# VH-VL binders against q9h9l3, part 155

Target 1, 176 residues: q9h9l3
Amino acid sequence: PRKMVAIDCEMVGTGPKGHVSSLARCSIVNYNGDVLYDEYILPPCHIVDYRTRWSGIRKQHMVNATPFKIARGQILKILTGKIVVGHAIHNDFKALQYFHPKSLTRDTSHIPPLNRKADCPENATMSLKHLTKKLLNRDIQVGKSGHSSVEDAQATMELYKLVEVEWEEHLARNPP

## First folded at step 7 (VH-VL)

Design Z16 (framework fv_amlenetug)
Fold by ESMFold2-Fast, scan of step 7:
Structure Z16 (fold): chain C 176 residues (1-176), chain A 119 residues (1-119), chain B 108 residues (1-108)
Amino acid sequence: as target 1 above (176 residues)
Amino acid sequence: EVQLLESGGGLVQTGGSLRLSCAASGFTFSNYAMTWVRQAPGKGLEWVSAISYSGDYTDYADSVKGRFTISRDNSQNTLYLQMNSLRAEDTAVYYCAKPRYSSSWYDYWGQGTLVTVSS
Amino acid sequence: EIVLTQSPGTLSLSPGERATLSCRASQSVSDNYLAWYQQKPGQAPRLLIYGASYRATGIPDRFSGSGSGTDFTLTISRLEPEDFAVYYCQQYYSSPYTFGQGTKVEIK
């Protein structure tokens, strides 16, 4: 079987009024949920809005942060050739300025069987927090100190494992 | 191999100044944040200061804010700690430490340099 | 600032015995951003564990870390003579990145 990882990124606001989303943290976990990568990343542009309530990023994290170009190289080396699982993963790939093959991409925000198990409309885009609570009976993204991309990546992998056999069979019959 | 070598420690009177240096080799210094951690004689470890890979971001423990300045010279692979208005409680072995990228756990430490502040 | 309290202050044990060291945080340390270091007299600290449970390169498997939230443990399954040292926990979740006061593991 092909190697599988899950990814979750945190973004901060750059550009006019902080409306541009720039990568500021990336976490990657393996199939068992072990952390393969978890680094804070310094955007090349001035940070206007840390979006701390959601991102968990504060100015203190920029002190140790890895330069974007270096972090991007490390991340792509891990992702290349693997099945990559994420939630609304196109946002993560956009922040990384990276194109991953659709045949190796699994987006838990767009897997109809997963929504069905959660008693949600199959074509709706459900939040990671809702699916995790409904299907894993686990509360994530709690409180006001921001989200943990490690926690989110781990939850995303566990959600995918619930539908892995069914979804991989579907994709084999209906290649993207 | 990775090496960190501190220098500049010594005996100084209260109110005096001292500048510590840490010479780094065996890794791409300009890609990593760097940290100073100190340890008073017979006591535990205390985080002192950190600086980003570029030098644009710095952070300090409250006990040294306004008195200590961390800086770096990426062309010379050297980290500095300028210590002003020294107090007896600043007496410690000062370690230069390298984090593993953005994580503030330290995979390499120098041997330390002793700073003794007396009146 | 997050305060880390280690217990006991001193553990007196014999080679071959199991050592269990505690580290408690005043606030939750999210993402398991907790490290353990070993320090011998006259030497710099040596990284043992990061991420609460991951062994650093070259660290023997008799060392293991566990815990989450506010309660963390370092376990040495079978003490070797070279393991008698002072051990420090460190949180790297929130600046300043604080250390515990240390636990001394000494020969009984």
Scores: ipSAE 0.561, ipTM 0.835, lowest interface PAE 1.6, mean pLDDT 92

Design Z17 (framework fv_amlenetug)
Fold by ESMFold2-Fast, scan of step 7:
Structure Z17 (fold): chain C 176 residues (1-176), chain A 119 residues (1-119), chain B 108 residues (1-108)
Amino acid sequence: as target 1 above (176 residues)
Amino acid sequence: EVQLLESGGGLVQTGGSLRLSCAASGFTFSNYAMTWVRQAPGKGLEWVSAISYSGDYTDYADSVKGRFTISRDNSQNTLYLQMNSLRAEDTAVYYCAKPRYSSSWYDYWGQGTLVTVSS
Amino acid sequence: EIVLTQSPGTLSLSPGERATLSCRASQSVSDNYLAWYQQKPGQAPRLLIYGASERATGIPDRFSGSGSGTDFTLTISRLEPEDFAVYYCQQYYSSPYTFGQGTKVEIK
């Protein structure tokens, strides 16, 4: 019943020497971790570097991929007006070429109470893998075959739920 | 309604060639990847080939790689499979199938076209 | 490639009975990228389930899918006469997108 979703995107390298990050997969889950969206996305630019070790994207995934313009429209319909949770989420929004209001954005890489629960410095930027292992006792992003954006989105929602009450109270008293 | 109609099957000798067509209607063909799946008489389903919405990316099963070529004409809403160097083991009903977006599960299938390869 | 093994090869049942069909993968199928299809003689396959447990549009609620990792199940809670057919599982996690060999559900 909450208007809250979690998102995780995978990017491939485009542009000179593959230095530009272009959207190649997006997964969105609801509050309970059920998948609302999970599609491979074909960038409009030539892919120079699949970054497979991290993204899990291979040329085979581009064969069935959804055109960027179509995928972007689908994703934005899901995100608009909802509280969106992500980890280092500014990278996902940049790849989507999308602005989401800060008041409705929750970034698990910048929530001091979450770091405190993990016995990490409150102002450090900790990886999703580290926080998930420390707080949920679960290994994600294992091996060199690449990440599952579904797994990452689900882990991100579970991490946020650990501090949700405290953090929503903080935001109500200190609007961004 | 979504409709896929295959054509071009028939009897051909080993070493010969055939081109299959699949006419699509009822959806925006140019927004979807397309797939060919075959089924040998009395046997199960085998994925054969897929092509991206733009035609720029293709994939093939190892058993047909180098012999079959998938292509499409988005202006005519038509998918093709050019089959060369045909073998007896290529004998099958060939289905045109549409995935839903980027996932390779197929929500719509054509009726199939029979290809029989003999000596 | 991921090999899918279906069991049993044949189920002989009567209308009204429950059918339970198994699909086992040689490697883990991540993200529940598994589908089930129904095929009747002389017809194209019909999608039943995708994402291991999501029913396709128009599919009756007597059909349900479950499982994860390497073990997946299709259940038909109360067989209707039109349900006697061959059923195939398919993984779409890794290319080539392989199908199981099929389970035939036949009238006893």
Scores: ipSAE 0.581, ipTM 0.831, lowest interface PAE 1.5, mean pLDDT 92

Design Z18 (framework fv_amlenetug)
Fold by ESMFold2-Fast, scan of step 7:
Structure Z18 (fold): chain C 176 residues (1-176), chain A 119 residues (1-119), chain B 108 residues (1-108)
Amino acid sequence: as target 1 above (176 residues)
Amino acid sequence: EVQLLESGGGLVQTGGSLRLSCAASGFTFSNYAMTWVRQAPGKGLEWVSAISYSGDYTDYADSVKGRFTISRDNSQNTLYLQMNSLRAEDTAVYYCAKPRYSSSWYDYWGQGTLVTVSS
Amino acid sequence: EIVLTQSPGTLSLSPGERATLSCRASQSVSDNWLAWYQQKPGQAPRLLIYGASTRATGIPDRFSGSGSGTDFTLTISRLEPEDFAVYYCQQYYSSPYTFGQGTKVEIK
């Protein structure tokens, strides 16, 4: 049995017209929901669009932000060799410029049993907010001031724990 | 070992200017944001200003905004605070403090430099 | 801005006793981004606790932090002579990063 962590990243827009998603915050929690990592991260490129409504990132958060190169090293040390849980996690790995093995990756946006428990179509991509409300009776991402990546990572871990036994058995029989 | 040494404090008249310096050693200065925190005689701590590792981003307490300018020289491992239009209420010991990356909790502090503003 | 109110203002105790210091925020300090510092006369502050409950490197285990949201506590389980000092809480969730007014722990 491998150790398990959950991750959630916030991205800002860089590059032409802010079309590139660059890492600006990363939160990692352990199996029990305790925070292992939570830092604002300053992208190496100029920020064009903070995407504040979703990211919760404002210019003030960049003042003390960790340089991307340093943050990436810290994050990868935590993730390497562990089962990493996330929601639409491919976006997080892309922002980290990191490849994590599919056998150790768990994406709560693509787990059919989880959707089934929420009375949603098995192959639909449901939001973290919707699944958390339906299955945990908890409201997350409340208001217009942006999301908390800590709150999102904690919710993601709790959602995965609801299907952990059956999904790990499925993956053992059907390796990705 | 990490060391922060403030200098430049002294007596200045109301409306005057003063420049504080903080010499850093024992860590890679250019990888960290830096902060100024002050403490008026017999009073508590007040956050004043912060600057990103690159110098591109700055932030200020409302009480000093428009009057104080934080800056840094990464080649000299030195943090600065340019204080203009000084008021009696700016009288304080000014501390240079190092945050632990993006968190504004301060793992290292200098000894402080006293600024006294009088009429 | 988030205002932090510490209580009591002064706590008079004897060595060996337990000290409990309160810090209350005017608004929720999300993600438990709250730190505690110790300051002795003529000295710079010393970090004790960050993230509301994580002890800083080198800090004795008699110091512990707890709480979330708007209500935080620093506990010193068994006061040593060197623990008589002023203690400050600080939130680093929202700029400006405010400090409480301090609690003085003094010898009875």
Scores: ipSAE 0.553, ipTM 0.812, lowest interface PAE 1.8, mean pLDDT 91

Design Z19 (framework fv_amlenetug)
Fold by ESMFold2-Fast, scan of step 7:
Structure Z19 (fold): chain C 176 residues (1-176), chain A 119 residues (1-119), chain B 108 residues (1-108)
Amino acid sequence: as target 1 above (176 residues)
Amino acid sequence: EVQLLESGGGLVQTGGSLRLSCAASGFTFSNYAMTWVRQAPGKGLEWVSAISYSGDYTDYADSVKGRFTISRDNSQNTLYLQMNSLRAEDTAVYYCAKPRYSSSWYDYWGQGTLVTVSS
Amino acid sequence: EIVLTQSPGTLSLSPGERATLSCRASQSVSENYLAWYQQKPGQAPRLLIYGASTRATGIPDRFSGSGSGTDFTLTISRLEPEDFAVYYCQQYYSSPYTFGQGTKVEIK
């Protein structure tokens, strides 16, 4: 049987006016929600904007952060050959400078049955926070101190599990 | 096998200076942050300072800010702690500690080097 | 600065007994960024637990960690002679990274 993991990344702003999103934290959990990976990552470029309200990243996290090249290698070893679940996951893959096969990718921001269960329009892009509250009765991303990528990865896996059977059947009939 | 070996401790007068070294082996030193933790005789552990893998980011406990400087030489696999304006309360065993990548929990410690500050 | 308070200061127990050590934080230690160390006289600290409940490599399963938020516990289910030592908790949630004052587990 196929192995499945969920991922969530935090990005900071680098480049002109901090407009480039660079990887600064990555969390990966297994099917049961156990943490397989959780590291702060130091971008190779100067950080212009920590985006702390959303990322939770501060200068203190950079002191012990893993070099980008090392972190990328570790993360790709975990993801390769697995079904990878995420929310708006294209942003995570872009920050990782990585291409994951669409056939093994599951994006909880683009699963119509999941929106249906949450009483949301099927083709709308709903936030992870909203779906988690509606379907799991759990508040995530609370406060203004930034998000926990571990918490987000765990919520993402639990959301996917609600529609896994239905969605895997759909993908078998409609391969990406 | 991971090894951390501290050196440079000794007896020093109040107001004096010392430079501690930590020689690292058995891992890719340049991929890890490094930390100094001290322990006064008969007392508990106190985190002192940390430095990023690149040396570009440093952090210090308030008790040593402005007096101590952490640095590293990745080509020599060596961590340093320059201690200036030493006080009696800086008397401690100083440990070099290695975190596991991005976390500030320490999987390996050196055996420590004793610094005694007396008037 | 997050202050960690350990209790009791000293536990006097016999081999075979259960030891329960408390670590209380002055502020919430988010994401379970809490570690436990063992230290014997004349030796460097040894990592036991990180992430509040994850055993470090080579640590016997009689050691377990639990808790979240402000209250954390280290449990040694059945003390062996080599377990008599000082134990420290450490938070790594926010700088400066602080240690508790220690709990000494001594032979009765």
Scores: ipSAE 0.552, ipTM 0.811, lowest interface PAE 1.5, mean pLDDT 91

Design Z2 (framework fv_amlenetug)
Fold by ESMFold2-Fast, scan of step 7:
Structure Z2 (fold): chain C 176 residues (1-176), chain A 119 residues (1-119), chain B 108 residues (1-108)
Amino acid sequence: as target 1 above (176 residues)
Amino acid sequence: EVQLLESGGGLVQTGGSLRLSCAASGFTFSNYHMTWVRQAPGKGLEWVSAISYSGDYTDYADSVKGRFTISRDNSQNTLYLQMNSLRAEDTAVYYCAKPRYSSSWYDYWGQGTLVTVSS
Amino acid sequence: EIVLTQSPGTLSLSPGERATLSCRASQSVSDNYLAWYQQKPGQAPRLLIYGASTRATGIPDRFSGSGSGTDFTLTISRLEPEDFAVYYCQQYYSSPYTFGQGTKVEIK
């Protein structure tokens, strides 16, 4: 059996009007929810919009932030060869400028059995917060001070574990 | 091997100024943010200030804000702390510490330099 | 700012005994952004634990950290002579990155 990790990234706004999403934090947890990586990351471009309500990122976090190129190298060493779980994970991979094999990628925003268990339409894209409340009876992303990418990565792994057996069997019969 | 060596401490009178230096070796200094932590005689640890790897971002404890300035010279692998308007309560051993990237937990510390402020 | 309160102030124990040190935060330390340090007289602090429960490189497995939210614990399962020192917790969740006042582990 192949090792599995869960990832969640936070992005800030760079570029014109802050409309470009640049990586500013990345958290990676193992199967049991233990933190393998959690760093603030300094984008190479000027930050126009911290998006603090969503990202939890503030100017103070940039003081100690790891340069993007260094952080990317560290993150890719952890992800390579592993099954990577995330929620709307294509956004995280885009921010990392990274292509992870689809056969080793698990996106909890596109797993029909998860929506079914939450009594939601199988073809709908449900938020991590909604699925976590419905299936784990736990509130995440509480308050207005921003999200915890560690909390989000842990919740994502726990959600995947609820459907892991049936979804892995589905993928074995229907390779992506 | 990572090494941090503080210097510049000494006796200074209230209201005076002093500049501390920290010489770094054994790692690529320009790739890491750096911090100063102090400890008054017989007391606990107090975080003082931090500076980003590029020097573009700085942060300070409220007790020193407006009086202390952190800076760095990446070409000389040296971290500085300029201390102005010194008070008796600034008397402490000042440690240079290397945190791990964006985290403010400190995996390497220097041996410290003593600053004594008296009137 | 987050205030960290350590208890007890002093633990008097013998080699071979278990030491349990407490650190309580005035508000939740999210993401378990809590570290533990050991300091011996005349020496700089030494990192033991970060992320509340992850041992730093070279730290013996008799040291373990646990807890979340506002209540954290450092446990030394069987005290060795070299473990008698002052221990500090530190939160790095929000600036200023505050330390506790310390717990002294001394020989009985």
Scores: ipSAE 0.046, ipTM 0.663, lowest interface PAE 7.1, mean pLDDT 89

Design Z20 (framework fv_amlenetug)
Fold by ESMFold2-Fast, scan of step 7:
Structure Z20 (fold): chain C 176 residues (1-176), chain A 119 residues (1-119), chain B 108 residues (1-108)
Amino acid sequence: as target 1 above (176 residues)
Amino acid sequence: EVQLLESGGGLVQTGGSLRLSCAASGFTFSNYKMTWVRQAPGKGLEWVSAISYRGDYTDYADSVKGRFTISRDNSQNTLYLQMNSLRAEDTAVYYCAKPRYSSSWYDYWGQGTLVTVSS
Amino acid sequence: EIVLTQSPGTLSLSPGERATLSCRASQSVSDNYLAWYQQKPGQAPRLLIYGASTRATGIPDRFSGSGSGTDFTLTISRLEPEDFAVYYCQQYYSSPYTFGQGTKVEIK
């Protein structure tokens, strides 16, 4: 499947008191979950807070990481013209400083049929970890070394595939 | 299309020096980390050194720290390895290797250049 | 540094058989940052698998990788004559980016 990919990004804290979220890792997988891209990314600003508990990013990953401008170009070449699946994907696009067409964007945090299958209120924003446990019977984001953006991107694609037929039909009738 | 051509290997005495070169073509050299990996005759692969896309950052295996220097010339699309204070155990085929992106797994390798260090 | 130990050192098999190669890490290799390479005599290594399980471009589907943490496996489902070679695992999670000592797959 060439036309659909899933993305997950990890951010570190930059700026005053580490309150700015800057891209520090990006993973992209294809429809079958194969990794197309997985790189550590060097923010242009000084890293104040690695947020390692959640990001999995450590200083060792940054020493030879790809600079943001170069990584962004590589990532955008992969995303352009494809249906891009993500969870709370607006945060990923913001970190990439990128605007992907809404018609080609699928956000698993805002798909009512997916929440219904998980026995959750259809207008609630559920975490990727919660939906993956309920619908795929799989634990992700476990352990002490932080999250794997590869694991998260793979889980996101699998979640979307559970509702793909009905959601694509909905979007055809109700174009964004 | 992508090609890596190593040169500069040869016979050298212990304590001597050699500079290896790797000429790169078929890709935008300045957008990739580059690596040297060596293999002693009949032995396994040993990672030697890596250099960032602009040459700002370098890394070395403990066995070569202080003796080897990795460098690059992005205007000439060439990677270098300056080897000083050579020892018999540095005898190996030296490979130039390129990752697909910036990660340290290597999708293209050169043919290698043999360095023989003798007493 | 992370030390990778491959086993067995040598696998003696016939064409058509399944080969299972093990790679064990002294420390957890997070994010599945493990690659597999094939090397034939007189040739440079050839990338087979990266990310523990993703096949590189042009690699036949008889090659598959699996595992996580400290235990990784390369499987060749049905050996072809050209598959008799030495195989190396490599971790790229932590510098220095170490290789295993290799497993030789040879004809019985």
Scores: ipSAE 0.012, ipTM 0.549, lowest interface PAE 8.7, mean pLDDT 88

Design Z21 (framework fv_amlenetug)
Fold by ESMFold2-Fast, scan of step 7:
Order: structure tokens, then C-alpha cells, then sequence
Structure Z21 (fold): chain C 176 residues (1-176), chain A 119 residues (1-119), chain B 108 residues (1-108)
């Protein structure tokens, strides 16, 4: 019996023309949606593009931000050995420079039964906003001031809970 | 045990300058942002300034912007506040405060140092 | 600038009673980025609650925080003698990070 958490990260643009996605915020919630971790993270490289419309990150958030190396250590302690739920979670793991076992990873953008419940093609990658509206009748990522990674992580956990029993049974019969 | 010790407060004339110091111990100072918060006698708390862990990002309250400069020396585990063009309204106890992580809520505070600005 | 207004200014109660302190924001404080501090005369503030409802380490469970958006509450379920102090709310959602003017909880 492994504990389950949900994660959502916000990235800013670093490197040439801001094309590199660097971790700038991470939120982790438990099964019930309680916040276990929510920190702004300062990339080691100069921020070229805050991507504020999507990330919600502004220069003011960098003043108090945790150094990447320290934040990464804290996040990995929370994730290690747990079932980790996310949406397009590969991007979060890439930003964290971390490899989480596939057997303990649940990606709500790649769960066929979830897409089926939303009347979407089973193999399509649907946005978190669309699935949350369709299946939970809740609007997230509202406005132009950026997304809340806490809100996104909470929505991701609730979406997974809709298919948890069915999907865990599937994975037990068909290990990844 | 985490400790923050402010110093450098005193009586200064309007238009004068003063530099406050905060000596930190009991935690890895270089890994945390630091903040100054002040409190005028008999009044509430007012956030003044903050500085990133390397000192490359700073922020200030509008009331002190252009007059105060926050800085740090990670080799000495010391936070500074350079106060110029002081006004009577700057009279306050100045607290050094540490956030636990990246959020601007403060788990540890120093004892404060009193700055009195008079004519 | 987000302005935080605390009420009442003074709350006169006896030990054993429940204290309910209000903090209202002039605009929405997203992600529950609100903290509560306790301050006794001649002392630095002490963190009680962060994230609107999470108790800081070592804070007794008689202290609880609630609320979201613009309306936040600190509740002390059963006042102890050491709880008579001034309480401040603080938002850390938007710079400058502002504090309320304080609520004094005094013995009746």
C-alpha cells in the first residue's frame, strides 16, 4: 500500500530566446487535496521569459524563491516511493531532472478510460482544463493572470480518483 | 537553534543615514531569502524589503523605494539594510525575518533594533 | 497594494472562552497565501498559521485558521492565559506583502 500524491509544476523560459523550460514553482497535494508542498523555485540560469500568462510567475516571486538544488531535494523526498499523479507529467519530471518509475506514475493525459468518460478519443492528449470542466463541472485556469499549480494539482488528483479503481485493476493485470 | 540578531539601530537626524545588520546562525543562511519588517511605536507591522538567497533579486515597499538598500554577505551570514534620507516616519523597531521556504511568511524573527529619527 | 482590515480592533474575553478574529482583504488573496502571527509586548511576532489554515510547528491545536478569497478567520477555541496578545494577519500573494492593523485580545 503506497501513498499517492499529485504534482503540478510551473516553468519559465531560460536559455537562448527563452526556449528552455526551467522549474519555477512546484505544488504537491495528498490524496485528499491537502497541500504538502508549494514553493517558488529560482532557476540557476537567467530568466528570459516569465511566461506569466500561463505560469503566473512574476519577478516578485523570484525574490523569495528556493534555490533549484534545495527545492529538488525536498520534492524528491516527497515523491520517492509514492504513486505520483500528474497531467502531462513527463514535462514536470524533465524540469525536475528526475526519473520516476513508470509503475508508480499516473498521467491523467494518457488514461484511456478517463478520456472515454469525457467523450474524447481514448488516445488523444486532452488538456487538464477540458477534462476538469467535462468530468468535474469545474472551471480552472480562469483569466489571464496565470495558472495556480495548487489548483491544477488538486484537479488532477480528483480526475484520477474518478478512474482509480478501474485503472489500478488494469495496471495490476497489465503491468507497464 | 535558529537565531537572528539585529544591530545598528539608534538615534539619527532627519535626512541622515544608518546601516542595520542582522547576524544569522543555526541555519544555512546562503540558502534562504531574508526580509526586513518594521513596527512604529504602538503601531502594526510593515513589510520593508526582501532579498534573494544570492542577492541578485531585491524588492522594496513603496515608502522606502529609492532610499533604502537591502544587501547580504553570505560569507559572514549577515543581512544589511542601508537607510538613507531618513524621515520621522521611518522611526520603528526593525526586525530581521527568515521565511521557512520560498513563501513570504516568516518562521523566525530577530529581537528587533530601534531606529529613532528626529529633528 | 492589498489592504488587510482586521476586526474587531479589541476583543475582551475571559480564559476558557472562544475568540474569533476576522481579516478582510481589499482584493482576492489567491492560493490561500495568508498567515497569522501573535505578538506579546516587547517581543517579536510569532508565526501561528500559514496557507490560511496550516498550523506552524509547535502551535497548539486550539488555534485554527479558515477562509479564502477576501475573508479569513483565526479561531482560538479555548483561550489560555498566555493567548492574550495582539494578532496580525499577513498576505504574501502580492508584493508589497501587507499586514493587517492587528486585533488585541485582552483579558476581561
Amino acid sequence: as target 1 above (176 residues)
Amino acid sequence: EVQLLESGGGLVQTGGSLRLSCAASGFTFRNYSMTWVRQAPGKGLEWVSAISYKGDYTDYADSVKGRFTISRDNSQNTLYLQMNSLRAEDTAVYYCAKPRYSSSWYDYWGQGTLVTVSS
Amino acid sequence: EIVLTQSPGTLSLSPGERATLSCRASQSVSDNYLAWYQQKPGQAPRLLIYGASTRATGIPDRFSGSGSGTDFTLTISRLEPEDFAVYYCQQYYSSPYTFGQGTKVEIK
Scores: ipSAE 0.419, ipTM 0.794, lowest interface PAE 2.4, mean pLDDT 91

Design Z22 (framework fv_amlenetug)
Fold by ESMFold2-Fast, scan of step 7:
Structure Z22 (fold): chain C 176 residues (1-176), chain A 119 residues (1-119), chain B 108 residues (1-108)
Amino acid sequence: as target 1 above (176 residues)
Amino acid sequence: EVQLLESGGGLVQTGGSLRLSCAASGFTFSNYHMTWVRQAPGKGLEWVSAISYRGDYTDYADSVKGRFTISRDNSQNTLYLQMNSLRAEDTAVYYCAKPRYYSSWYDYWGQGTLVTVSS
Amino acid sequence: EIVLTQSPGTLSLSPGERATLSCRASQSVSDNYLAWYQQKPGQAPRLLIYGASTRATGIPDRFSGSGSGTDFTLTISRLEPEDFAVYYCQQYYSSPYTFGQGTKVEIK
């Protein structure tokens, strides 16, 4: 259903020296890992650096990509009112130029019980790749063709499910 | 009502040039990527070229790279295909096609304009 | 470049029969970014199916699409007289956005 979704975005470099991260792909999956949204997105500014090794984005994806303003509207319709799970999700929200309520946001890079299960310091920021390998015994983001935002969103949801009961109870007693 | 009206086709000699136009109406042209697809007499469909909604990204089939240029004028709701160094094998009906939303599958097509290249 | 190969080249059938048309890709078409079009003589193509299996608005239920990866099928469950036409598959996963060579469905 619509209780919870997971999101992962791919960004390309725009602006001076490609230092600005602009949204170029967004994937959203439901609780069971089914894809609700997956589109290439055309940034409003000229792309300086595709960052293809990480993003998987190439110039050929831009010809049929959804313009940023339209993609943003579609994405926000899916996210509004739902619990949104992501990894270092502030980067995704920044790229979307969107504020999601903290009470409905779950960031798998900042969940102490998740780090504890991975035998990592509770308040450290661990990569999605590391947590997925340690806790799900699965390798993601392999190779040099770029990451799959669908794969990353699915892994993020599965990671959250490992601590969902514990963390939701914590948040109910300690509202953010 | 969405309409796409191609024009500019005709008879041209090998090595010549021709510019095709596609007049769009019934939708916000500047919000959509656009495509040219051609079909030689009695043959199948061949994707030719595509252009992003702002005109800042273009792509071409290998058979036309370096000879054809796709462009658009959003103020006039018009798509163009500039064809240079024409060859006999460029003889075809040229269709202007609009995607549904932003995917490259096409729910609206123009009537087509015939380009005949002879020596 | 992804090459799409359609088979058979020509399918000769009678009204009321089932038509099964194949489209095979030289490499995987991810996310099922495959469409099917119908074209009648002297007319522009008409969209039938997109996303490999989603019927376009106004397309009769007798048309259905299936498949994934490299192997896709268009099925017409019971041919009507107006269904005798040429059918094209098209991938829109990767530029250049290529079409198959077409399958002609003709009256026996």
Scores: ipSAE 0.013, ipTM 0.584, lowest interface PAE 7.7, mean pLDDT 88

